VH-VL binders against p56860. Designs and how they scored, part 43

Target 1, 255 residues: p56860
Amino acid sequence: MMTAEVRTPEQGGGPLTTEPRAPRSAPGHADASAPAFGPETDPRDIIRWALAAHPDLLMPSAFNLNGVVLLDLAAQAGYRGEVVFVDTGYHFPETLATRDRLESRYPELTFVTLNAGASPDDGQTPPDLYASDPDACCAARKVDPLQRYLKEQGPSALLNARSRDQASTRADIPFVEEGGARRRVNPLAHWTREQLEAYAAEHDLPVNPLYFDGFLSIGCWPCTRAVKPGEDARAGRWAGKGKTECGLWQGENKL
Short names: E, the ipSAE of ESMFold2; O, the ipSAE of OpenDDE; V2, 0.75 times the mean of E and O plus 0.25 times the DockQ between their complexes.

## First folded at step 19 (VH-VL; framework fv_barzolvolimab)

Design c66 (at its last look DockQ between E and O 0.49; V2 from the best seeds 0.72)
Fold by OpenDDE, look of step 19:
Structure c66 (fold): chain C 255 residues (1-255), chain A 119 residues (1-119), chain B 107 residues (1-107)
Amino acid sequence: as target 1 above (255 residues)
Amino acid sequence: QVQLVQSGAEVKKPGASVKLSCKASGYTFTNYYINWVRQAPGKGLEWIARINPYSGNTYYNEKFKGRATLTADKSTSTAYMQLSSLRSEDTAVYFCARHGKSGWDLDYWGQGTTVTVSS
Amino acid sequence: DIVMTQSPSSLSASVGDRVTITCKASQGISSWVAWYQQKPGKAPKALIYYASSLQSGVPDRFTGSGSGTDFTLTISSLQPEDFADYFCQQYNSYPLTFGGGTKVEIK
C-alpha cells in the first residue's frame, strides 16, 4: 500500500505588480537656467542658447534700428523662425518698405504680418481713436492682434530687440526675463545706440530711412515724431499724451 | 482643421505649361508661407519654391528659376504654381505644403497633383 | 546645396521591432531637421521638427535625435500602420533638401 505522497503544487508566484511605469518625464525641456551673460557676451551666443532652449522661439519686431540689428544677428546665429510684425493700419510707408527689404534680404526667415489690410477706415476702431484714447488704439490695433497670434502659436519664449539705452524705463532690462506667459530674451540689452548704428553701417543693413531724419523710435505715424537733439529716443512717441509704452511690456497684456 | 486642397491631375506635352492650384482653409492664409515640392515616380522629394501669400515674396530653387512662377490670391486663399517649358523629367506628383512651427519644416501638405509630360 | 544622405534605403522589420533610420548632412545644420512619413499614394505626414520635437498627434514611439550633421529617427516598437516611406529634410539653408528616403517593409 504505497502511499503516493501528493506533492502539493507550489503556490504560483504572485501577480507581478506591474508598477505603473512612472510616466517617462517628457524629456524635460531642461528649463536650463539662463547662463550668466555679461555686457561683453556676443549677442549671437545668447541667441544660440535661446534657440537650443526654445526651438519654438518667435521674434516680434517693429523693424526699428534695434530690430533690424537683432534680425541680422539672429540669422547669423542660426535663427530660422518667424519675424512677427503687426500691421496697425497706421505705419509709415517707410516702415512697410523696410519690412519688405528685410524679407528679401533674409529669405531664410519667415516674415509674418498680422492684421493684414488694416487701415484707418477698416472699422476696427474710430478713425480718431489714436487722438482721443491712444491706449485703446494701441490695445486694439497692436496688442490684441499680437496676443491672439501668440496664444495660437504658443511660443515658449520671445526674442526681443529691447536695450537699456532705448529709454530710462528700460535701464534695468536683463538678458533673460522670467515670469509671465513666456520667457523673454533680450540679446541686445547692453548694446548702445552707437554700437547699433555702427553695426548697421558696417553690415549695410536696411535701416528705416526715417531714422536718419531723427525718428529714433518709430511707431504709428499719428503718434510718432522726430526727436530733437538731446531728447530721449522715445520722446517722439505719443508726445504730449503722457504715454510712454504701447502696452506690450506692461500690465495684464504683457507678452 | 488646416487643409490644403490641390487641383486635379494634368497631362501635358513637352514644351507646354501647367498651372496648379492649392486652396488653403482652416487658418489665416496670409500668416503662412506656401511651399511647393515634387516627387518623381519612385524618387525622393525635391523642393521647388516658396511664397509669402501676404507680400508675394518668393524664393526659388535655382534649378527651377525662370520656369517656375508662384503666385497667391488672398481673396480666395489659393496659391498657384506655374511651370513652363515642360519636359518628360517634370513628370511627378506636385505638393503644396505650409511652413511649420520651427521654420521651414512643412507641417501640412496638400494631397498632391499628378503632372504627366508625354509626347 | 546641402546633401542629406539617408540610410538605409530600405529595411524589413516585424511588428514590435525597434527601427532606426539615419540621415547625415554634408555640412553642419544645427537642429534644423524634419522627418516625414509617407504612405503609398498619399502626401507626406510631418512627424518631427527641430530634430527631436514631435508634431502634434504623433505617437511617442517616434523619436528624433541628433545635431550638427548626424540625425536619427527611431521607432521604438513598430506598429502595423508604421510600414511606410520615411524622409528627412534640412531647412538650415536654401534650397531645402530631403534625404533619399527609407522604405520600411514588413518582414
Scores: ipSAE 0.860, ipTM 0.921, lowest interface PAE 0.6, mean pLDDT 93
Fold by ESMFold2, look of step 19:
Parts: C-alpha cells; sequence; structure tokens
Structure c66 (fold): chain C 255 residues (1-255), chain A 119 residues (1-119), chain B 107 residues (1-107)
C-alpha cells in the first residue's frame, strides 16, 4: 500500500529586526562543493562539512524522532548554533516537554522558540481555522513566522532532518539541495526509521513519548492522530483534509 | 537597531550585593540568550554566565556559581544579574551580550556598567 | 578551562600598516573562535566569528584564519579608527574564555 504523506518539522515564527543579518564572507564560504556523499556516509561527516562551509548554519526542528536524532548527531559533530522551533499555540504538552528536556541535555546549543506565548485565541488566527482551512492555519501559525525569522537571519544553509524513508514524496531527497534562498542539507536522507530508532535507543535520547503511542509524525494536536497498523508514518497528519505536506517543504515558502 | 542598554554605575561596600540590568530593543528578546561578561581595570574579559530569556535556563561559570544569579523579565525585555558577597576583586565593568549566528560568538554588547567595591 | 594565549600584548603601527595578531588555544577548539575590537571605555565590538567569518558591517580589511589551536586576526591596511584593543574568544567549551588582549597603538 502506497501513502502520499511525508514528515516535516513543525516550525513557524520569527523575530523582527531593523538590522538584517547578511551572510558573511570567509575563506571557502559559499564556494565549497560537497564531497561525494553516499548512503554509507556518516551523517556527522555531512554535518561537519556543512558547518565548515556554512558557519551560520541553522537547524529548524519540531522535535520528532528524525529531529531529535539529528540534534544529537549535530551536537557530536560540533554544532553550537541555533535549533529553531515554532510555537504554533497548538503543540502537544509532550512536544513542549521534549523541547525542554533537549535544552537541558545540550547546553552547548542555542534553543530558539519563535512566536513565544502563542495561544489558540491570541489574535493570530481564528480558532476554527485548523479545521476549515489547514493550509491557511499552517501559513499563519507556522510558515509565516519561520520565514520572517529566516529572512531576518539570512542563513546561507539549513540543516534539515528529512529522510527518504518517511514517505513516497520524499523518496528522492538528496543530501544537499541547491537553489532557493539558501542551501539545504539533509544528513539523514538515507537513514531508515529502524536506524533512527536504534540510534535513539542506544543513546537514550529524549524522544517525544507520544511516539511510543503510535504518533509517528507529530504536529499540532488538532491535525495529528496515531497511525493504524500498516499505515504510512504520516497518515495521522491532516487525516481527511487533503493535505500531505507542511508549507515549509513546498512552493515559494520551501525551506 | 539591536541595542542593549545597561543600568548606571554602582559603588558598593565589601559583602554587599548588586543587581544589574540590561534592557534589549530592536529584536525579539526571547529569541536570544543573554551572556554576562566582566572586565576588571586593565584586565581581560571574563565570562560569568548566560540565560535563555524564553525558558529561564541558565549556565554559570563555576567561579561565580552560588554568587551570581541571572533572571529575565519578558514583559520589559530586561535581563538581570545579581552578584552577592562582593569583594574588592569584583570591581569591574560588567557587560551583557547576546548570542550570535554560530552559537556563543557574542554579536551585540551593552555599553557596560561600572561596579566599584571599596570601603 | 581553555586558556587563550594572545600575542603580542601590544604593538605600535602607522596608518596603512599590515597588523597580525595571534591566539593559541591550550587544546583543540576546531574553529570556535571569535574576535573583538574594544576601544577604551567602550564595549567590545564583534569582528569575526567561526575563526574567519566577518560580522555584519565589518570592513573587509579584517581577516581571520586558523583552526585547531592557532588563530590569526589580520588588518591588511590599518586605518585611524582601528587603534584599539583586540581580543580573541573561544566558544568550543564552557566556560567561554578570552585572550589577554592586544593593544594596537599609533606610532
Amino acid sequence: as target 1 above (255 residues)
Amino acid sequence: QVQLVQSGAEVKKPGASVKLSCKASGYTFTNYYINWVRQAPGKGLEWIARINPYSGNTYYNEKFKGRATLTADKSTSTAYMQLSSLRSEDTAVYFCARHGKSGWDLDYWGQGTTVTVSS
Amino acid sequence: DIVMTQSPSSLSASVGDRVTITCKASQGISSWVAWYQQKPGKAPKALIYYASSLQSGVPDRFTGSGSGTDFTLTISSLQPEDFADYFCQQYNSYPLTFGGGTKVEIK
């Protein structure tokens, strides 16, 4: 059975500033070609390369399994930069608790929560929008805030947790994507869910506890359910709403 | 523009406490950690501690643990550092600074607050 | 604690001179080094992060280089506004630590 749903990190809010942060010149910056990466390449080698080529590298995360594994690998590879999470006002308490556990475990990283203090009724969107128009809800509460932050920060590359095993729409994700506003790096592109689970267990990572209740792709609580046996990992995202991807991975707003 | 504006100079006796403030403007206060760094007269810079203003999470240089306390007030976009049991060697200019793009590079600094500890 | 040993402690130079300042870390720190300029009575101003990346608004006469333990800040053609103290800082490990500084004085 084939599924069209794919996983994306949950993100979407950013600071406003009167001084844009332009990328900075350095020897080897923006000019470095990626080494020949293959399915057996250690993700930490990809991260170390990305960091050397892009010292302003930024990691968006919704703290799903892929994101938690990537965060640990990045810390081991020497990453000291930002881990950017969007507070949509609709996160599960378990997701927020996972973020807090990760901050305590990795004092070397800088944890950024965009749209701090967001709530379902906090002047940002109508409360019923997630049901009637989930694309507009995601645009307002997740995509727009993150895109404002990315515009203001101007990172030359992003470190993303996507893998090919998450869904059929991701089957061709490369290690490095060129084009758009910035380079995108997918160190876990060839890792399977089994490898991610084994890594998380071996390293005792603070995985969102809802994962163990069958919530294999966790977003906002109104748009997320546990998956049934045999379903794709993302089958619980926007079930019955005709939506398979967050706006962060498609169109003009693609990360 | 990003600005960090610090409180005015302080003169204290040994054994007293001081509470310094650092008011942020021109950016979203809760998106950036605030670090505290001091500089004794004619000396180099010494890192004290840092705080995430969003979560209140702190990390202290062991040298100051137990004497330095960092807090943040989201509603006023102001970070605070209290230093207790002051000694003459605490005489310094105290700076606040926010984290930069690659981690703990410090991209914007306050103007500094002079603390003088003497009899 | 990682010790950052900075040299020279001072130097005298003229406008137009090339100036080189070095920092040596007591252990490997990859490229987790920042450089700052500080004028007397003022806050440090960020120049360089990640050993060689320029901060916003910093003139291209400032260059940083190095990795591992040995790091260099170079000013290719000294300008009147560049007479100041300069510090390196490591951010590989807590506690964050700074070099002892280099005073660049006008001849």
Scores: ipSAE 0.731, ipTM 0.887, lowest interface PAE 1.3, mean pLDDT 85
ESMFold2 (binder alone), look of step 19: mean pLDDT 92; pTM 0.937

Design c67 (at its last look DockQ between E and O 0.02; V2 from the best seeds 0.00; counts 0 for: pae E 14.5 > 2, placed apart)
Fold by ESMFold2, look of step 19:
Parts: sequence; C-alpha cells; structure tokens
Structure c67 (fold): chain C 255 residues (1-255), chain A 119 residues (1-119), chain B 107 residues (1-107)
Amino acid sequence: as target 1 above (255 residues)
Amino acid sequence: QVQLVQSGAEVKKPGASVKLSCKASGYTFTNYYINWVRQAPGKGLEWIARINPYSGNTYYNEKFKGRATLTADKSTSTAYMQLSSLRSEDTAVYFCARHGMSGWDLDYWGQGTTVTVSS
Amino acid sequence: DIVMTQSPSSLSASVGDRVTITCKASQGISSWVAWYQQKPGKAPKALIYYASYLQSGVPDRFTGSGSGTDFTLTISSLQPEDFADYFCQQYNSYPLTFGGGTKVEIK
C-alpha cells in the first residue's frame, strides 16, 4: 500500500511560523496559450508562464541531474509547490541522500515522498518481479502510487525535467505537450547535458554522486547499471529487459 | 582510479607562507569539490576550507579565514592552498580530499603533505 | 560550529571482538554523518556515509547506525587490519567537523 509523507517548510528546516502550503487540487487557469518558445528560451520564462497558466502545477522528480537543475530553476522562477518523489524501495542510498540535501536547500518547497519507508522486503511485490516482469514491478512500485496521487490532487499540468538529448525515445519532446489528461511542460527540452552540468556546477547543486561513476540515468538499483563509453545515457536502464522508458512516460499511464 | 597527489614536505619559519598543491586524476576535476584538512601531531582532523574548481567558489573555516587561500587550475587539474603568517601551531600534515556536489563524505584523500614550522 | 563528541577516546580489544564507537552531535544533523578509519602515518579511509551506508569495498563487518544526534559505528568481529583510529564527521553544514577520534588497540 502507498503511503505519503509531506514535508512542509517547518518540517524541512524552515521557520516554524510559516503556514503550510495549500493543496494543489484546484483546476488551473488556461489564461494564455503557450507562447512560441524556442531553443534559446530561458527555462525560467517557460516555468513562469506555466505557473501563471496552471497555479496547481506539480513537479514529479527522481532527483537525477535534469531533475535537480529543474528544481533550482523552478525555485528561482517562483515555484512554491510540491516536489513529488516515489519511494520504490529500490532506490540507491545516494538518491535518497540527494533528496535529503535538496529538502534542506529549498525550505520554500514541499517535498512529498510517496510510499515512504518502502524496502525490497516490504511485500508490495514478489521478490523476483523486477527481473521476471519489470513492467509489472514498475507499475506496482512507481507508476500506480504516482497515478493515484495525481488523481487525488488533480493538477492541470506537470513540470517535467525531460530533455531531447537524454535518449532516442525523447528526441521529439516539445516544450509543452498538449492532448493528454493534463498539460506537460518540459522547460529543459532543448538543454544539452553539457548545459545541465555547467549549471549544476555554477550553482553548487547537489547532484547524485552515482552520475560521476558512469550512472548517466539512475533508477532502481536492480534495473540500473553504469553506461559504457559511447552508449546512450539511458542504456543502463533496464539493460537486457527490453524497456527504454518507465511507464510514467508511456501509454495510458503517461504523466 | 581516482587519485589525489600532493606536493612534498615543507619546512618553514614562523611568519612565512606555504603553498601546497593537489593534482587530481581519474575523474572530471571540475565536478567535485576539493577540501583541505589538517592533522597536527597526535591530534584529530581539522577542516580548513573547500573550493569548487569549476567556479572558483570557496568556503573557509572561520578559524583560517584571512590566512588560507584556495585556488584551482582547471587546465592542470590541480588545487592549491596557500597558508600565510605561519606559526608553530600550524605544524601538521595537510590533506586534500574530494567530495561530490551533494555534500557527500570525503571519499578520496591525497597522501598528505607535512608542513613543519620552526625557528 | 557543530561539535561531534566521540567516545570512547581509546579501547583495547582482541581479534574477533565486537567493538562499538559512539558519536554525538551538538545539534540535529539528520543522517549527514561519515565514518573514517586512519592508520598511523596514513590518510583517513572512508568507511560509512549517510550514517549507515558502506563505502565501496568496505567489509560488511562495519555497521553504521543512528540519526538526529546519536550515531554508532560497530565492528562485529574485529580483524588484525582493523586496529586503527576511527573518526566520525558531520557534513550537515560547513564547517565540516570531526569527532575527537577513537584509538582501537590490540589487547
């Protein structure tokens, strides 16, 4: 079963006098069509537009390089909402530590951990499911908890950290994706890994240290390996399993 | 294959300055902080400062602010610490050590450089 | 500055003994604690990060635990190579600070 732990500014090290943030369950405004954004558009301008159009904007994150950079840009642009992380029970300890450092750094944000306290031995799935049926494992431990939360909260838009250079499956992502259950905003769509790395270094951002050990795309430890020289950044995800994307970005469960 | 190789031992008189070096290899130098830590004879570890080699941004332990100066040379993957106005209490082994941008522990350390301050 | 109070300052033990070292922070630091081993004349070696996670290549006889202010390093069955000094360190905030150390000596 899914559980959620919500950290408010006072619980995440902020002042105890700060009022808790209101839930983001109301329908957003569609007060403007998306502007004609280009590759040169500052991601913060895209985020500011999204906030104006969608006051209920919600940001899922797994705290990889893209996600950490997006989080900082969003905070600068005035995002004060939730950062939603799903604890699958299979995260690297480095990922959980990165989450904790980000929570300390951004007391103005509300960090929500879905399925808090999950572990490989928690009985949510059979022990071998990640190997025998990785789609079912991902569905049970990541996709379903997030989708239940999104149905409960009802955001009109999501703020996503995807960029075109991450994988061949992402080569065509737009800044704003229409036509689903909710609008999806990808402010980093045209940023390169070099730009992301430079930004993170310049701003002293907490980056998952596994990134520097060749883990260019980091998910659950049973389904993640270091990327070999010359491989695509996401080649270490579900190696030998036939998957290239988590169900969060695919089919009827797409965010 | 991460390696931090430090400069050789130094003997200095009180009031002098010393500049120590720490050459990094086996990783992307600009993606990790370089820290300087010292250990006086028979004493514990004392953190001096750290530098972000990409930006040159530094943070100093207040005890050493004004005496310690950290720099980094991206082209040679080398970090430097200068310590001025040396006193006998500055006699110690000086280590460089790295940590990730997320503030992880000091996962790789140099071999140390002995600095002796005596008249 | 966050003070890390480490105890005991020394202990004597035999090969095969269980050894427990404690460290107390002067304020809450979540789990931002590392543990190091240092042999005479050598640099510290990282053992544990984030209170309880083993560094790569560290034997599983080393166990870290605790959160908040109270932290423990345990060696379940002491080996000849484990006779050394041990230090805790907080990295919750700068300046980074270390415990005073624990010398583990052969009995």
Scores: ipSAE 0.005, ipTM 0.449, lowest interface PAE 14.5, mean pLDDT 81
Fold by OpenDDE, look of step 19:
Structure c67 (fold): chain C 255 residues (1-255), chain A 119 residues (1-119), chain B 107 residues (1-107)
Amino acid sequence: as target 1 above (255 residues)
Amino acid sequence: QVQLVQSGAEVKKPGASVKLSCKASGYTFTNYYINWVRQAPGKGLEWIARINPYSGNTYYNEKFKGRATLTADKSTSTAYMQLSSLRSEDTAVYFCARHGMSGWDLDYWGQGTTVTVSS
Amino acid sequence: DIVMTQSPSSLSASVGDRVTITCKASQGISSWVAWYQQKPGKAPKALIYYASYLQSGVPDRFTGSGSGTDFTLTISSLQPEDFADYFCQQYNSYPLTFGGGTKVEIK
């Protein structure tokens, strides 16, 4: 009765050392460090740098004077990406018309309108929320739609039209903002209102007609008024409500 | 998943018109431009036009101006292209394609629609 | 219109080979170039955008390079599923224009 020794095959399966493949050095991302820009730096050069470093760059816009000027400069600098606008349901007809004119003028840019079909009666917010709780209204109708889209698209940077001359709260805006969900580039950081107006006039840009009626900063019609001579450009935004910003640039919902 | 589904094959006579459809799904239809591109048998790709489905804004290749008309229906998430005054040279596979995020690259394509123009 | 001159028009290669396709633009177009793969009877599939960025789900054996006027698509090790037509596209300015295509065939 010869007991056949069943030689158990030693499964020498050596552990596949999944050495973490060193992340292939992303092709030479241009030195991620922002160049030293100055007040005399051409915004177009800043935009060119931003495009090289961030080809997935997106441009949020509300089509104010700064936004319109930035659009033109960006197009000239070779920007071919999206211009992202949020329809809150409370925009002035003139703002929407300005958007349409810009889209016609700049076929090289992709105009995206979020929250399409928004209206005061769309059920997104109570009809009086803009009066009772402007922060909640802006969060629901502007910030949330934009944040959702940005989360979906996942751009590495934003091209913004903000300038130091817009408000006291923006006096220290740099050309490049670090931190948060993504980099923010502000090519117009040092441009004055006078420079912006001159540029827009020189190039016959389609500026919102309300600007010339004293609406130096334009948002939703319930929360925007014309400013008086000598007032801050944003004094007409949420006047009397103690609110100075929409919430896009500060706090937990910072873009 | 993003999908573009096009209408079926068409056979037309010279001088006739054809209207093709492209139904989008898996994304917000109004957030992306739709392009139309054609490919003649054994030839390369030729861009025809693009449309913003939200605004209806269009931009055409000059070669097709006056003959091509793009439209979009938001309620059905469907883009359309009408091509008139058809010629034998218009025989091709016609594609709809979506703009990518980075620009005018075309990240998603329909399966194509064959249009045959014959006497 | 910007002309994209693509070369070669066709090439024969074996599995495992390195394949290079070039596209030359008639003018400077920065990095606004895309590459596509097309199999017979199918729609083009996006491979590369902005000259060198890989589309989601595309194998890393595909690489794009170039800026200005000269652009290259490289397949580092050709796989059986890679036998197809390839096209470059510029999107610096309208109208969008494509290269003439390159057919990659089995040797």
Scores: ipSAE 0.656, ipTM 0.844, lowest interface PAE 0.9, mean pLDDT 91
ESMFold2 (binder alone), look of step 19: mean pLDDT 93; pTM 0.942

Design c68 (at its last look DockQ between E and O 0.41; V2 from the best seeds 0.65)
Fold by ESMFold2, look of step 19:
Structure c68 (fold): chain C 255 residues (1-255), chain A 119 residues (1-119), chain B 107 residues (1-107)
Amino acid sequence: as target 1 above (255 residues)
Amino acid sequence: QVQLVQSGAEVKKPGASVKLSCKASGYTFTNYYINWVRQAPGKGLEWIARINPYSGNTYYNEKFKGRATLTADKSTSTAYMQLSSLRSEDTAVYFCARHGQSGWDLDYWGQGTTVTVSS
Amino acid sequence: DIVMTQSPSSLSASVGDRVTITCKASQGISSWVAWYQQKPGKAPKALIYYASYLQSGVPDRFTGSGSGTDFTLTISSLQPEDFADYFCQQYNSYPLTFGGGTKVEIK
C-alpha cells in the first residue's frame, strides 16, 4: 500500500476492453444461501455446491462405511481438498489399513493424519483413562487435536458423512447445518445404510474389513464392539457406557 | 512462521546423482504433503512429484519416474529428493513447496537449490 | 498433460496502471487454478487459490477470476513492488502444470 504511488482512474489508463469481471455475488462467499436439497438430490450436486461456496472445505473422517462412500462421491464431484483423520493411538489396525488403501486409490485427495505416532502408552493420557473416563480420553486424543487443527486452518465449512440412518441423535440432521464456528454439509443426510452398502459394493470401495464382521460404527478398539441383531448401527460404540455419540457433535467441541 | 529451508547448490557431471533436502519448521511436518518443482534458467516451472511425509505415499510426474525418488524423515522434519542419471537439461533451481488451502495449490515454498549439470 | 497458455509473455507498465494477465487451459479445469508472483532469484510467492481467493497477506489490489478454461489475474493499481514474473498453475489433474509466465516490467 504505497500512498505516494496512488493514482486516480481518471488520471491513469482505463481498463482493458477484454478484462474479465467477477460477478458481484462470486462463488465461495461464506453467507451463500444453500439450495433446497431433498431426499432425491444427488449427493454429488450437494458436494459441488459446497465446493463452489467453500473452496476451503475439508472432510473429517474415521473411514467408516459412510465416510468411504462420501469420499468416493467427493472425488467424483471434483474435491481436491483434505481428508482429515485423527490418530488416537487406539484405532484398530484394520482402520489404519483402510486409510492407507484410500490414500492409494485417491491420489487426487490430500490425506492428513493428526496426532501422528500416537499409541496407548505414549503418555498423552493416563493409561486407564479410556475405560474410566472415555469422554475425557476422547477429548484429549481425538477432539482436541481436531479442534486445534480446525482453528489453525479456519475452514468455512466441513463435509461430513452423517446420515439419517445412524444413531438416534442424527435422525433429524439437515443437509446443511448453520451455527458454530463453521457450516457443516451432510450430503448423505437421507441415505440409508442399505444404500451405502449397495453403493460401496457396486463401486468396489475399500471398506474397513471389520464392517463385514458386524462392526457397523467403528471407533477406537476399547469402545467398539460388533452390533447385535436389531441394534442401531452406533450401538457398538461406547458399549456398556450408555453413549451413542462422541463429543465431536456436542457442546463447545461441536464441529 | 512456516519455513522450508533447502540444501546448498550442487555442481554435478552428467550421469551422476544428486540428493536435495528440504527442512520444514513452524508447522507440523507430517500434516502437509511436500511437492518438488524445478525451474530451468530463464524458463517456467515444472512439477516433479509429491510425497506425504506421514505415510511415505508418492506420486511422480511421468517425465521423472524412474529417476526421481522422494523420501521424508519425520524425526528431522526433512523431505528429500534424489535425482539420478543427471543430464545437462536437469540444470535448474529445485524448489520444495507444501500443499495449500484447497488441495494442490502450493502455499509455502523453499528458497530453492541450484543444481548445475555440466562436463 | 493440461497445458496452461499464459498471455502476454511480457508487458511494460507504470505505477498506478491496471494490469491484466490471462491463462487458458487446454481443457476444463473448473476453478482449480492458483497464481504466483516470482521476483528474480527468489521462490514463487502464492497470491491466489481456487481462481479467485486471496492468500493470507496478499493485498486486495490483486484479483483473480474465471472458471472452466479462461482465467485472469488483475492488479488494479500497480505498485513498485509488483514488478515481477507471474505464473498460473492448474491443480485439477496430475501432473500439476504451470503457465509459461508473464514478465511485468517498469516503463
Scores: ipSAE 0.697, ipTM 0.869, lowest interface PAE 1.6, mean pLDDT 84
Fold by OpenDDE, look of step 19:
Structure c68 (fold): chain C 255 residues (1-255), chain A 119 residues (1-119), chain B 107 residues (1-107)
Amino acid sequence: as target 1 above (255 residues)
Amino acid sequence: QVQLVQSGAEVKKPGASVKLSCKASGYTFTNYYINWVRQAPGKGLEWIARINPYSGNTYYNEKFKGRATLTADKSTSTAYMQLSSLRSEDTAVYFCARHGQSGWDLDYWGQGTTVTVSS
Amino acid sequence: DIVMTQSPSSLSASVGDRVTITCKASQGISSWVAWYQQKPGKAPKALIYYASYLQSGVPDRFTGSGSGTDFTLTISSLQPEDFADYFCQQYNSYPLTFGGGTKVEIK
């Protein structure tokens, strides 16, 4: 009665060392560190850097002088992304017309208008909210729509038209702002109003006609007036209301 | 889910016109440009035109200028392309496609509409 | 118009093979290139945008590379579902233009 020794096959299943697959280094996103830009740096070079580092870059715009100049420069620099505009329902007809002219002039840019069809009577806000609570009005009609869109799109950076020469509150705007929800790039940070005007004239850009009537910074018609000679460009915004910004760049609603 | 649903197949005679539709859903229709692209049998892709559904602003391939007309109906989230003076060479599958976020890549496509032009 | 020269026009491969498709632009177009997959009787499906970025839901076996004039789509390990036509597209300038296509067939 030969007891056949059943050789139990040693299941040598060595532990599959799932070596953590080294995160595939994202193709060399250009060194996340912003180059040293200076006042003499061509804004187009800044934009080219921004595009390389942030191909999902978006450009909010209200189509002021700075915005129009930035659009042209961005297009030249190879920007092919969205120009994002918020229709508050209180824009000047001239502003909307300027948007339309720009869209026609720059087929290479994608113009997105948020809050389309907004009007003073659309029920989004009380009709007198702009007078009683400008912050609440701007939050509801401008900031919230833009924030919702940006949250949905999730861009890694924004291309902004802000410059140091626009207001005392912007005197220290850098070319690249870090922190917050995303990086902010300001190619025109060091351009003066005179430079912007000269550029716009040289290239026959469609600047909002109200600019030439003293509206150096244009927002909603209830909260925008022309400025007097010698006044800050933004002195006509929310004049007498103790408000200087719309809320996009500061506080909890910072873009 | 983003969807583009196109109208059914068309058979036309030379010289006739055709109007195709592309119904969008699953996203804000007015926030994205719509393109039209065609593909002849056994051939590559050819871009025709694009439209901003909000403003109605259009840009055409020069090859199709005067023959192609893009429109959009915001109330129904539907884009249209009319092609006139049809020729046998216009026989193709026609696609509508949405612009991506970052440029003119086409991230979502309709299923296509076959247009046959024959005498 | 910018011409996108795509090569090869067709190739035969086996499951598991590495497949490479190239597109050459007639001029510099930065990274404004997209790649698409198209199966018979279906619409193109977006794979890559901005030369190297994967569209949502696209397997990581697809990789795009290149800048300037030369662009490449690579499938690291060909799967049965990958037998299809592939197209490159430039979107640096209007009109949008496409490569001639590459048919990936089973060997």
Scores: ipSAE 0.758, ipTM 0.878, lowest interface PAE 0.7, mean pLDDT 92
ESMFold2 (binder alone), look of step 19: mean pLDDT 94; pTM 0.946

